VH-VL binders against q0aze0. Designs and how they scored, part 465

Target 1, 268 residues: q0aze0
Amino acid sequence: MKIILVNNRFKENTEKKAQEIAGQLSALNVEVIIDNGLDEPYAGTVDFIMVLGGDGTMLRAARRYGQRAIPVLGVNMGTVGFLSNIEINELAEYLPLILREEYSLEARMMLEVAVFQQQSLLTRVFCLNELLLRSNSPRMLSFALEISGQKLEPYRGDGLIVSTTTGSTAYSLSAGGPIADPQLDAFIVTPVASHIINKRPLVVSPEREISLHLLEEREAIIGIDGQIKMDFGAENRVLIKRAPHPLLMVNLKAKPFFTSIDRSLQRQ
Key: E = the ipSAE of ESMFold2; O = the ipSAE of OpenDDE; V2 = 0.75 times the mean of E and O plus 0.25 times the DockQ between their complexes.

## First folded at step 22 (VH-VL)

Design RA9 (framework fv_bermekimab; at its last look DockQ between E and O 0.93; V2 from the best seeds 0.84)
Fold by OpenDDE, look of step 22:
Parts: C-alpha cells; sequence; structure tokens
Structure RA9 (fold): chain C 268 residues (1-268), chain A 123 residues (1-123), chain B 107 residues (1-107)
C-alpha cells in the first residue's frame, strides 16, 4: 500500500504529525509520500490519500489529486470544517480499517474550470468548492452568464460564485446561497453584490455548462476555492462544467450533515 | 487584421443554385460562430443563417429554410452558403459576419462584417 | 419570431443635434440588443452590444439604453460622419431579427 499524506507546511503541528504518521505507516510496511504543498503533486500511483488539517488543506488536496480516483480521507486537527471525517486522535483507531480498505466512499462532484484568453486555454482546474468572479475595484462588474447556451440577463454586481453542493457551505453560503445536500450533484450560482441585487441564486443541473465573460473592460479576478487567484479581463472567458471524476471521500465515521449544520454555521 | 471576404455572387436565373463563400483571416475562425445576413436593394438587413463554431449546429431563417445550406471548413477558414431553388426575392447583397464572442453557444452581436457579395437575377 | 419595430424610419438633423432612435421588441429580449451603423455601399458596423455597451473604437457620443422590450440609441452630438442608416438587432431568440432601420439625414 502507498499513501500520500497531505499537510500544510506553514503549520508546524501538521508537519510534525505528518512525519509521525509517516513513521507509523512505514513501520507497517506502508509506503508514504508527504505532500506539504511545496513541490508539484506526486505523479506516481497511490492507493490512499490522507489529508491532515482543515478544509483548506482538503481543497488543495482535491485540486492536486481529485481527478485520480483515489480515496481521500480528511483528518481534522482541531479546526472547524465540513470536509474532515475523523479527528487526529481517532486515526489510530481507524488505521486498521484503512489498511484493510474497509471503508465506504462518498463521491463529491467537482468543478472543471477552464479559463480562456483570446481563444486560447490559459488553465484548466478541477476544484471542490467554487469559482468566484469578482471586481478588482470598487466598481461593479457587468458580465454575461450563459447556461447551456441560454443567455441570462447581464449581471451587474460585485461578482458571481459558481459552487458545487460541497461548496454550498463555503463562500456561497456567505453570499446568500442555499445549503445543499453534499450527496446531490448540482451547480449553485450565487450572486455577489455590495448592493442589493434582485437576483436569486440558481441551482443548476450538473449536465449543463456555465460560461462567464465580462461585457466591458474592467479589472476583475477569478478565485478558485479561495486559494487560486487570477486576473480576469474582457478578453477572458470562463467555462465551467462538471468534472469528469468526482472526489472520492472516505467515510470511516458516520457524519450527519444536516444535524451538524446548525453547529457549524454558528461557528462561522 | 481581422477580415471577412465574400465571393460567389453574380447573376442567376430563378430556380438555379449558387454557392457563396466567405474567407476569414486575422483571427481564429474555428472559434467563432458565423452568420449570413442579406440586404435587398434599398431595404433593411435580414438575418439568413448561422453556424456554430464547430459546424455541428445550423440555424436558418424561415424564408430560406429548406433551400439554403450553411456550412464551414474550419481547416480552410471558409464559410459557405449553398443557395438552391433561388427566387427573385433572394436578390440581395449577402454579408458574412462573425460573432463577438468565441466558443459561445449563444450569439452576442456581429463585430466583423465582410464587404458583401451581390446576388441578382436575369430577366 | 421577434418583431423589432424601429422608429422613426427617418430623421432629419443638423450637425451638433441630439438624435434619438428607438427600437421595440414584440416581447422581452432582456438586454440582448445590438445597434449597427451602415453607410451607403458599406457593410454594417457594430456600435452597441448588449443594449448599452459601446463597441471598441466607437465614439462616446453614441450610447445605448433600455432593457426588456424598449431600447434607445442616442447620438449626443451628431457629427458629419454620423449621417447613415442605423439598425437594431435582437439576438436573444432565434431567428435573429433586425429593426427596419432609421435613416439619419441632413436637415
Amino acid sequence: as target 1 above (268 residues)
Amino acid sequence: QVQLVESGGGVVQPGRSLRLSCTASGFTFSSFNVHWVRQAPGKGLEWVAAINYEGSNKYYAESVKGRFTISRDNSKNILFLQMDSLRLEDTAVYYCAKDRIYYSKAFYGMDVWGQGTLVTFSS
Amino acid sequence: DIQMTQSPSSVSASVGDRVTITCRASQGIKSWLAWYQQKPGKAPKLLIYAASFLQSGVPSRFSGSGSGSDFTLTISSLQPEDFATYYCQQDNYRPLTFGGGTKVEHK
């Protein structure tokens, strides 16, 4: 068995723990690769990914490895979040199950985000939570939203979020989007405005494609999962569709999503 | 420089066929939806047909449906309009035009036009 | 099909005048209306797209407004080169449809 441990190099506690766990796994004849985000994603084949940290670390792991159909386990290290399954102090208890591959998987839809410039593909990214288009100035953006070839009324506002159902409890929620069942595949399109926009969030079929482009030359940015930032202008377009592969999240411990919503939201 | 150049117009007899061409240069032709728009002498503009950037979807005005066929060769940067069963009312200058937005499944205005090619009929 | 009613069909104006052209759609087309300028013997030129956005290179004296069914093209101060025929065009529905045109002539 080969396992990738994903941690955050900027958090000493996660690094230390990663080393400790690596040692434990090695003693059990498990090959371990530690990914602290410093280097490129490990290109070799692996059997399991263990994410040590919070939601941010999971999002990074998902972007780096999510398309490889590898089981991903979130191990929380004392933070509040939605993407961890077990606590770090529970790892020892569940480790035998991991090694025996005795766990269930939950498929989480990811976004495929393609950013174009002058008809050329700049980048293609798979992400677990959301794409954000927002103004880079105090001025509102004017942009076109297209869903499967259908043109909506031009948007005027600070920006727009296209989120997965997983991401519905992230930035989309703060912007007034609905809370969605993570087991449901759907896009959530949530307006972002400093002023009241008389537009409601949209829940869109994952079979549809979403495109965004600016209608005027303005300075904007796109954000992906709150971690990737890119400049976005009139010559750029974003195409969003369902990623071809979902993230396979490991369920070792039952985690009741809806009963935990109130508790989680109170902490946000 | 972004440019569209129409050709193939001329004098034709009613009931005959004519094939118009539009050659694109200065931009990635295969990335844009393109249109045919015609204008009868002394009259207004009339949308005739459109084809998506991939060539898989074609759209026609009712007035030409069943008689005209729009097609494209992206490898050669050429747009075509095959006009069959031509009628006197088809007399017009025919323009090709590109849509503003690349890789779009919708239309967002025509920002580049050719000079047009005239189709007329002999008595 | 969406019918585009453009008015007036012609307008006589002088250099420096404010010129207003209106276009009405038979049903709501959101903001997906374009304005074109055409001079005799020339191809149309895109002026405004999405009802109110100025195409690159078009002078700022041109402006568009409206949404839904009623739209307006305004030339704030008519210049000698602005004498032409103007067309509105909706692209919210297929088939695409143009207005009947407005000829701006010398007074």
Scores: ipSAE 0.854, ipTM 0.922, lowest interface PAE 0.6, mean pLDDT 95
Fold by ESMFold2, look of step 22:
Structure RA9 (fold): chain C 268 residues (1-268), chain A 123 residues (1-123), chain B 107 residues (1-107)
Amino acid sequence: as target 1 above (268 residues)
Amino acid sequence: QVQLVESGGGVVQPGRSLRLSCTASGFTFSSFNVHWVRQAPGKGLEWVAAINYEGSNKYYAESVKGRFTISRDNSKNILFLQMDSLRLEDTAVYYCAKDRIYYSKAFYGMDVWGQGTLVTFSS
Amino acid sequence: DIQMTQSPSSVSASVGDRVTITCRASQGIKSWLAWYQQKPGKAPKLLIYAASFLQSGVPSRFSGSGSGSDFTLTISSLQPEDFATYYCQQDNYRPLTFGGGTKVEHK
């Protein structure tokens, strides 16, 4: 059995705990690869991914490994977020179930994001929560949104969020988007400070292709999961699709989304 | 220098076929949607056909549907218009034009045009 | 098909005049309208896309406005090189359709 153990190298407590857990797993003949964010993603095959940390660490794990169809377990090491399933002090209790593969999986849709500079692919990334297009100056943006070849009325404002349902409780929510059931597959398209009255959030089929480009030269930024940032200008274009594979989240412990939603939001 | 150059026009009798070519240079032809637009002598512009950057989607004006076929060869940077079942009203200068936005499923304006090639029908 | 109606069909104007050309769509096309300039014997030139955005290299005396079904091209102070025919075109629906043209002529 081979496991990737994902932690955050900028959190000293997680580094020590990751080494401790790696030792415990090795004693059970489990091969452990530690991913603290410094190296390229591990390229070999693995059976399981364990994420030690909060939602931010899970987002990085999803971007690195989410397309490999490998079970991913979120283990909370602090404030409870939306993406953890068990607490660190419960790991020993659940470890036998992990080793026997006695758990269920919850699929979470991801975005595939391709950013171009002119006609050249600049980057292709996968994200769990959202892509943000926003102004990087006091001036508003004017931009085009194309959904499967259909052009909407041009947008004018501070930007736009294209979110998964998982991301509906992140930046999309703060911009006025709906809370969505994470078991649904959909895009949620949420304007940011739109100057066009009646630009409401849209819920869009996951089968659509979404693209964005600026209608005039402005200083803008693309943000991905709040963790990747790149400049965006009139020469750029971004194309967004549903990623080929969902993130496969391990469910060891029931987490009733709707009965706990207020408490989860307040802990953010 | 971004260029489009049409060829294949000439004087023909009604009912005959022609194939127009448009050679592209100075840009990545395979990234852009492209169009044919015509203009009869002394008349306005008429959109004729378009083809997406991959060549998989083709669109036609009703006046030419079933008679004209648009195609492209991305390896040679050439746009074609096969004109069958020609009629007197097809007399025009034919322009090819590039859409302005790359990798798009829609059209956003024609920012580069060729010089045109004249198709004249003479009885 | 979307019918595009331009008014007027021609305008006689002098250098320095403000010239306004209108374009009406037979149904709503959002803001997806382009304006082209064409001089005799030459290919058309894109001036404005998405109703109001200037193509690179187009002088700022040209402006566009409108959305839905009614659109306007304005030349704020006509220059000698602006005598030409102007066409609108909608690109919201397929097939794409042009207006009939407006010829701006020297008095």
Scores: ipSAE 0.777, ipTM 0.911, lowest interface PAE 1.1, mean pLDDT 91
ESMFold2 (binder alone), look of step 22: mean pLDDT 94; pTM 0.956

Design RB1 (framework fv_inotuzumab; at its last look DockQ between E and O 0.81; V2 from the best seeds 0.81)
Fold by ESMFold2, look of step 22:
Structure RB1 (fold): chain C 268 residues (1-268), chain A 123 residues (1-123), chain B 112 residues (1-112)
Amino acid sequence: as target 1 above (268 residues)
Amino acid sequence: EVQLVQSGAEVKKPGASVKVSCKASGYTFDDYAIHWVRQAPGQGLEWIGGINTYTGDTYYRRKFQGRVTMTADTSTSTVYMELSSLRSEDTAVYYCARDESYFDYLSGTFDYWGQGTLVTVSS
Amino acid sequence: DVQVTQSPSSLSASVGDRVTITCRSSQSLVYSEGSTYLSWYLHKPGKAPQLLIYDVSRRLSGVPDRFSGSGSGTDFTLTISSLQPEDFATYYCLQATHWPITFGQGTKVEIK
């Protein structure tokens, strides 16, 4: 059995714990590959992914491995999160089930994001939470949103969020979008500081294709899961659709979603 | 307007402690970690550590481990750095700086800084 | 700890000059998906440091076009295309790819 162990570069105790767990798994004849983010993602066959950290660490794992249909387990390292299933101190209890592959999987929709310069594809990335289009200057953006060929009236404001239901509790929530049950598949399109009255968040079928481009020359940024940034200008266009594969999240222990949103609301 | 306003200058004796505050305004406090950086006379910038205001996690450079404590008070949007067992070489200007966070993720990019707090450690 | 070394330690220049400052890291600063956490700061005596460039080459909103960053891996450059009176200061690079965060030693840009 081959497992990837994903950790967080900036939290030192996560690195130390990853090495301890790798040693324990190796003693059980499990081959372990540590993904600390400094190397290219492992390209060979892998049976399982274990994420040591919070939701930010899970997002990186999802971007790297989410399209490979590999079970992904979130292991909480003491921070509040929506994507962890078990706590680090429970790992020994659940390890036999992991090794015997006795767990269920919950699918989470991902976005496929394609960025173009004029007609040429610059890059294609996947994300679990959201794409954020945002101004990179003191000036507002003027931009076009198109959903499956239907052009909406132009937007003017600080930007726009295109989120999955999983991402509904992240930037989309802060910008006024709804909390969505992550068992639903949908896009949530949330304006950021819209200058146009009545630009409300939209909940859109996952079968739609969403396109964005600027209507005037401005410096903008595309953000992916709050961690990846790309320059975006009048020569660019982005196309967003449902990714071919969902993230397959391991469920070993019931984790009440609605209790988790209650805690998140108290923090804000 | 984003602002980080620090407490005023301090004069301390060796062996004492100092607690410097950094009050944030003009943005959502829990969206940014706060780091502390100092500059001793004639020296460059030195990172001390930081606190993720969303998770409460702290990160201390090994040199300061055991002597530094960082805390955050969300109700007042204020971060504190306490440095104990002060030595003369701790004489420096201490800055707070913010770093955009996303859950447990930090970029390590310091886009806004406080005005600085001079801490003088002398007999 | 990862060391970042700036060159030169100081330089003299006149208004209008092109200025180039280098920052060399003891290890590659490339992280997941190509993210490279190298940033440049301007610092004047009695003032707080000011971010200019992050992610190697991305200019912070409001920073003048005369500032640009470039490089990859271990070698990075800050360029000021036409030096202005307000640009006389000490410049620092910072790496945050590796823990702990480290600054370069600084480059003082002085009036010739």
Scores: ipSAE 0.779, ipTM 0.896, lowest interface PAE 1.0, mean pLDDT 90
Fold by OpenDDE, look of step 22:
Structure RB1 (fold): chain C 268 residues (1-268), chain A 123 residues (1-123), chain B 112 residues (1-112)
Amino acid sequence: as target 1 above (268 residues)
Amino acid sequence: EVQLVQSGAEVKKPGASVKVSCKASGYTFDDYAIHWVRQAPGQGLEWIGGINTYTGDTYYRRKFQGRVTMTADTSTSTVYMELSSLRSEDTAVYYCARDESYFDYLSGTFDYWGQGTLVTVSS
Amino acid sequence: DVQVTQSPSSLSASVGDRVTITCRSSQSLVYSEGSTYLSWYLHKPGKAPQLLIYDVSRRLSGVPDRFSGSGSGTDFTLTISSLQPEDFATYYCLQATHWPITFGQGTKVEIK
């Protein structure tokens, strides 16, 4: 068995714990690779990914490995979030189950984000939570939204979020988006500070494609999962699709989403 | 307008503690982390640590671990840095700085800074 | 700790001059998905530091276009295309890719 441990570069305790866990797993003849984001993603075959940290760390892991159909376990380390399944102090208890592959998997839809310069592909990224298009200045943006070739009225505002249902409890929520069942596959399109007061979020079928471009010669920024940033101008287009592969989240411990949502949201 | 307003200058004896405050305004408090950076006389900028106002997680440089405590009060949008067992070498201007945060992710880019707080440690 | 070394430590220049400051890290600052957490700050005595450039080359909104950042891996550069009177200050690079966050030692830009 080969396991990747993903930790947070800013949390030393996650690094230390990763080393500790690596030692324990090695003693059990499990090969371990530690990924703190400083190196390229491990290209070889792995059986399991363990994320040590919070939701941000999970998002990074998802972007790096989500397309590979590898079970990903979130192990919470002293933070609040929606994407961890067990606590670090529970790892010892569940480790035998992990090694025996006695766990359930929950598929979570990811976004495929493609950014173009004219007709040329600049980058393609898979992400678990959301794409954000926002102004790089205090001024509002004017941009066009198309859904499966259907042109909507131009948007004017600070920006736009295209989120998965997983991401519905992230930035989309802060922008007034709905809370979505993570077991549901859908796009959530949430305006950010639209000049139209009653501009409502859209819930869109994952079978559709979403495209965005600016209607003015201004600079904007694309953000992905709050971690990746790139410049976005008038000559750029972004195309959003459902990723061809979902993230396979490990479910070792029952974590009812709706019964715990109030507790989690109260801390926001 | 984003603003970080720090508490006033402090004069302390060696061995004492100092607690500096940083009040944030003009943005959603828990969407950003706050870091502390100091500059001793004739020296450059030195990172002390940071606090994630959303998660409550703290990040301390090893040099200061055991002596520094950072806390956040969401009700007042204020972050505090307490430094104990003060030494003459702790004499510096202390700055708080804002950093974009996303759950447990920090960008490490300080886009807004407080005006600074002079802490003088002398016998 | 990752060492960040600026060059030069100080320089004298005149208004209108092109100024170049370099920052070298002991390790690559490339992080996940190619992100590079290198930023540049301007600091004047008695004032708060100000962010100029982040993510190597991204200029903060409101920062004049005479400031630009470039580089990759371990070598980075801040360029002031035409130095203005208000630009005389000490400049710092900062890396946040590696724990802990570290600053360069600073580059003081003085009037000739």
Scores: ipSAE 0.849, ipTM 0.929, lowest interface PAE 0.6, mean pLDDT 94
ESMFold2 (binder alone), look of step 22: mean pLDDT 91; pTM 0.942

Design RB10 (framework fv_inotuzumab; at its last look DockQ between E and O 0.78; V2 from the best seeds 0.82)
Fold by ESMFold2, look of step 22:
Structure RB10 (fold): chain C 268 residues (1-268), chain A 123 residues (1-123), chain B 112 residues (1-112)
Amino acid sequence: as target 1 above (268 residues)
Amino acid sequence: EVQLVQSGAEVKKPGASVKVSCKASGYTFDDYAIHWVRQAPGQGLEWIGGINTYTGDTYYRRKFEGRVTMTADTSTSTVYMELSSLRSEDTAVYYCARDESYFDYLSGTFDYWGQGTLVTVSS
Amino acid sequence: DVQVTQSPSSLSASVGDRVTITCRSSQSLVYSEGSTYLSWYLHKPGKAPQLLIYDVSRRLSGVPDRFSGSGSGTDFTLTISSLQPEDFATYYCLQATHFPITFGQGTKVEIK
């Protein structure tokens, strides 16, 4: 059995804990690969992914490994997030169940994002929470949104968020979008500081294709999961679809989503 | 308007401690980590450490570990840096700076800075 | 610790000159998905540092177009295409790909 331990580049103690866990697993003849983000993602076959950190660390793991349909367990080392399942002090208790594959899986929709220059594909990335289109200058953006070929009235403002339901509690919420049950598959399209009165957030079928492009030459940025940035200008467009595979999140312990909503609202 | 306002200058004797405050305003406090950077006379900039205000995690440069403590008070939007066992080489201007965070993720990019706090260590 | 070394340590220039400052890292600054956490700061005596360029080449909103950043891997450059009176200062590069965060030693740009 081969597992990847994903950790954070700024939290030195996460690397120490990953080594301790690797030692325990090695005694059981389990091969362990540690991924702190500095090396290329492991390309070979892997049975399980363990994320040591918060929701931000889980987002990087999802982008790197989410399309491989491998079980992913979030292990938090402090403040409980939306994407962690167990705490680090509980890992020894649950390790036998992990090794015997005695757990359930929860699927979380991901976005597939393709960025073009003219007609040429520049890059394709996946994300778990959201794509953010925003201005990179003091001036507002004018941009076009199309949903499955249906062109909406032009947008004007600071930008736009296209999120999954998992991402509904992140940037989308701050911009006025709804909290969505992460068990639903949907796009949530949330304008950022729109100067056009009737541009409301939209909830859109996951079977739709979403397209964005600028209507004026402006400096803009596409952000992915708050961590990846790409320059975006008038010669670019982006297409957003549901990714081929959801993230497969391991459930070992019940996590009550609805009773935790008040905590997320306190941060906004 | 984003502002980071630091506490005033301090004069300390060797062996003492100093606690510098950094009060944030004009933005959502938990969306940004706070880092501390110092500049000794005639020297360049030196990163001391930082605190993720969302998670409470701290990050200290090894040479300061054991002597530095960073804390955040969300109710007052204030971060504190305490440096103990002061020596003459700790004489410097100390700056706080913010770094956009996304959960436990930090970019390490310092877009707004406090005005600086002069700490002088002399007998 | 990852060292970043700037060159030159100081230079003298006139208004209108093109100025180039280099920053060399002892290790690659490439992180997951190509992210490269290298940034450039301007610092004047008695003032707080100011961010100019982040992610190697991305200009902070409101920073004049005469400032540009470039490079990859271990080698990075800040260019000021036409030096203005307000640009006489000390410039620092910073890497945040590796823990701990480290600054270059600084490059002082003085009036000729």
Scores: ipSAE 0.792, ipTM 0.902, lowest interface PAE 1.0, mean pLDDT 90
Fold by OpenDDE, look of step 22:
Structure RB10 (fold): chain C 268 residues (1-268), chain A 123 residues (1-123), chain B 112 residues (1-112)
Amino acid sequence: as target 1 above (268 residues)
Amino acid sequence: EVQLVQSGAEVKKPGASVKVSCKASGYTFDDYAIHWVRQAPGQGLEWIGGINTYTGDTYYRRKFEGRVTMTADTSTSTVYMELSSLRSEDTAVYYCARDESYFDYLSGTFDYWGQGTLVTVSS
Amino acid sequence: DVQVTQSPSSLSASVGDRVTITCRSSQSLVYSEGSTYLSWYLHKPGKAPQLLIYDVSRRLSGVPDRFSGSGSGTDFTLTISSLQPEDFATYYCLQATHFPITFGQGTKVEIK
């Protein structure tokens, strides 16, 4: 068995714990690779991914490995989040199950985000939470939204979020988007500070494609899961689709989503 | 308008503690982390540590570990840095700075800064 | 710790001059998905530091276009295309790819 441990570069405790876990797993004849994001993603075959940290770390792991259909376990290390399944102090208890592959999987839809310069592909990324188009200045953006070739009225505002249902509890929520059941596949299109007060979020079928481009000569920024930034101008287009592969999240412990929402929201 | 307003200058004796505050306004407090950076006389900028206001996680430079404590009060949108066992070498202007955060992710880019707080440690 | 070394430590220039400051890190600053957490700050005595450039080449809103950043991996450059009177200050690069966050030693730009 080969396992990748994904940790946070700024959290020394996660690195330390990763080393500790690696030692334990090695003693059990499990090959371990530690990924703190400072190196390229491991290109070889792996059987399991453990994410040590919070939701941000999980998002990074998802972007790096999600397309490979590898089980991903979120191990929380003292933070509040929606994407962790067990706590670090529970790992020892569940480790035998992991090694025996006695767990269930939950498929979470990811976004495929393609950014173009005219007709040329600049980059393609997969992400678990959302794409954000935002202004790079205090001025509002004017941009066009197309859904499966249907042109909507131009948007004017600070930006737009296209989120998965997983991402519905992230930035989309802060922008006024609905909370979505993670077991549901859908796009959530949430305007950010729209000039039109009554502009409502859209829930869109995952079978559709979403296209964005600016209607003016301004500079904007594309944000992916709050971690990747890309310049976005009038000559650029972004195409958003459902990723061909979902993230396979490991369910070792029952974690009721709707019960957890109430607890998480109370802390905000 | 985004603003970080720090507490006033402090004069302390060696061995004492100092607690500097940084009040944030003009943005959603828990969407950003706050870092602390200092500059001693004749020296460059030195990162001390940071706090994620959303998760509560703290990140301390090892040099300061055990002496520094960062806390956040969401009700007042204020971050505090307490430095104990003060030494003459701790004499510096201390700055708080804002950093974009996303869950446990920190950008490490300081886009807004406080005005600075002079901490003088002298016998 | 990752060492960040700026060059030069100081320089004298005149208004209108092209100024170039380099920053070299002891390790690559490339992070996940190619992100590079290198930023540049301007600092004047008695004032708070100001962010100029982030992510190597991204200019902060409101920062004049005479400021530009470039580089990759371990070598980075801040360029002021035409130095203005208000640009005389100390400049710092910062890396945040590696823990702990570290600054360069600074480059003081003085009037000739």
Scores: ipSAE 0.869, ipTM 0.934, lowest interface PAE 0.6, mean pLDDT 94
ESMFold2 (binder alone), look of step 22: mean pLDDT 92; pTM 0.948

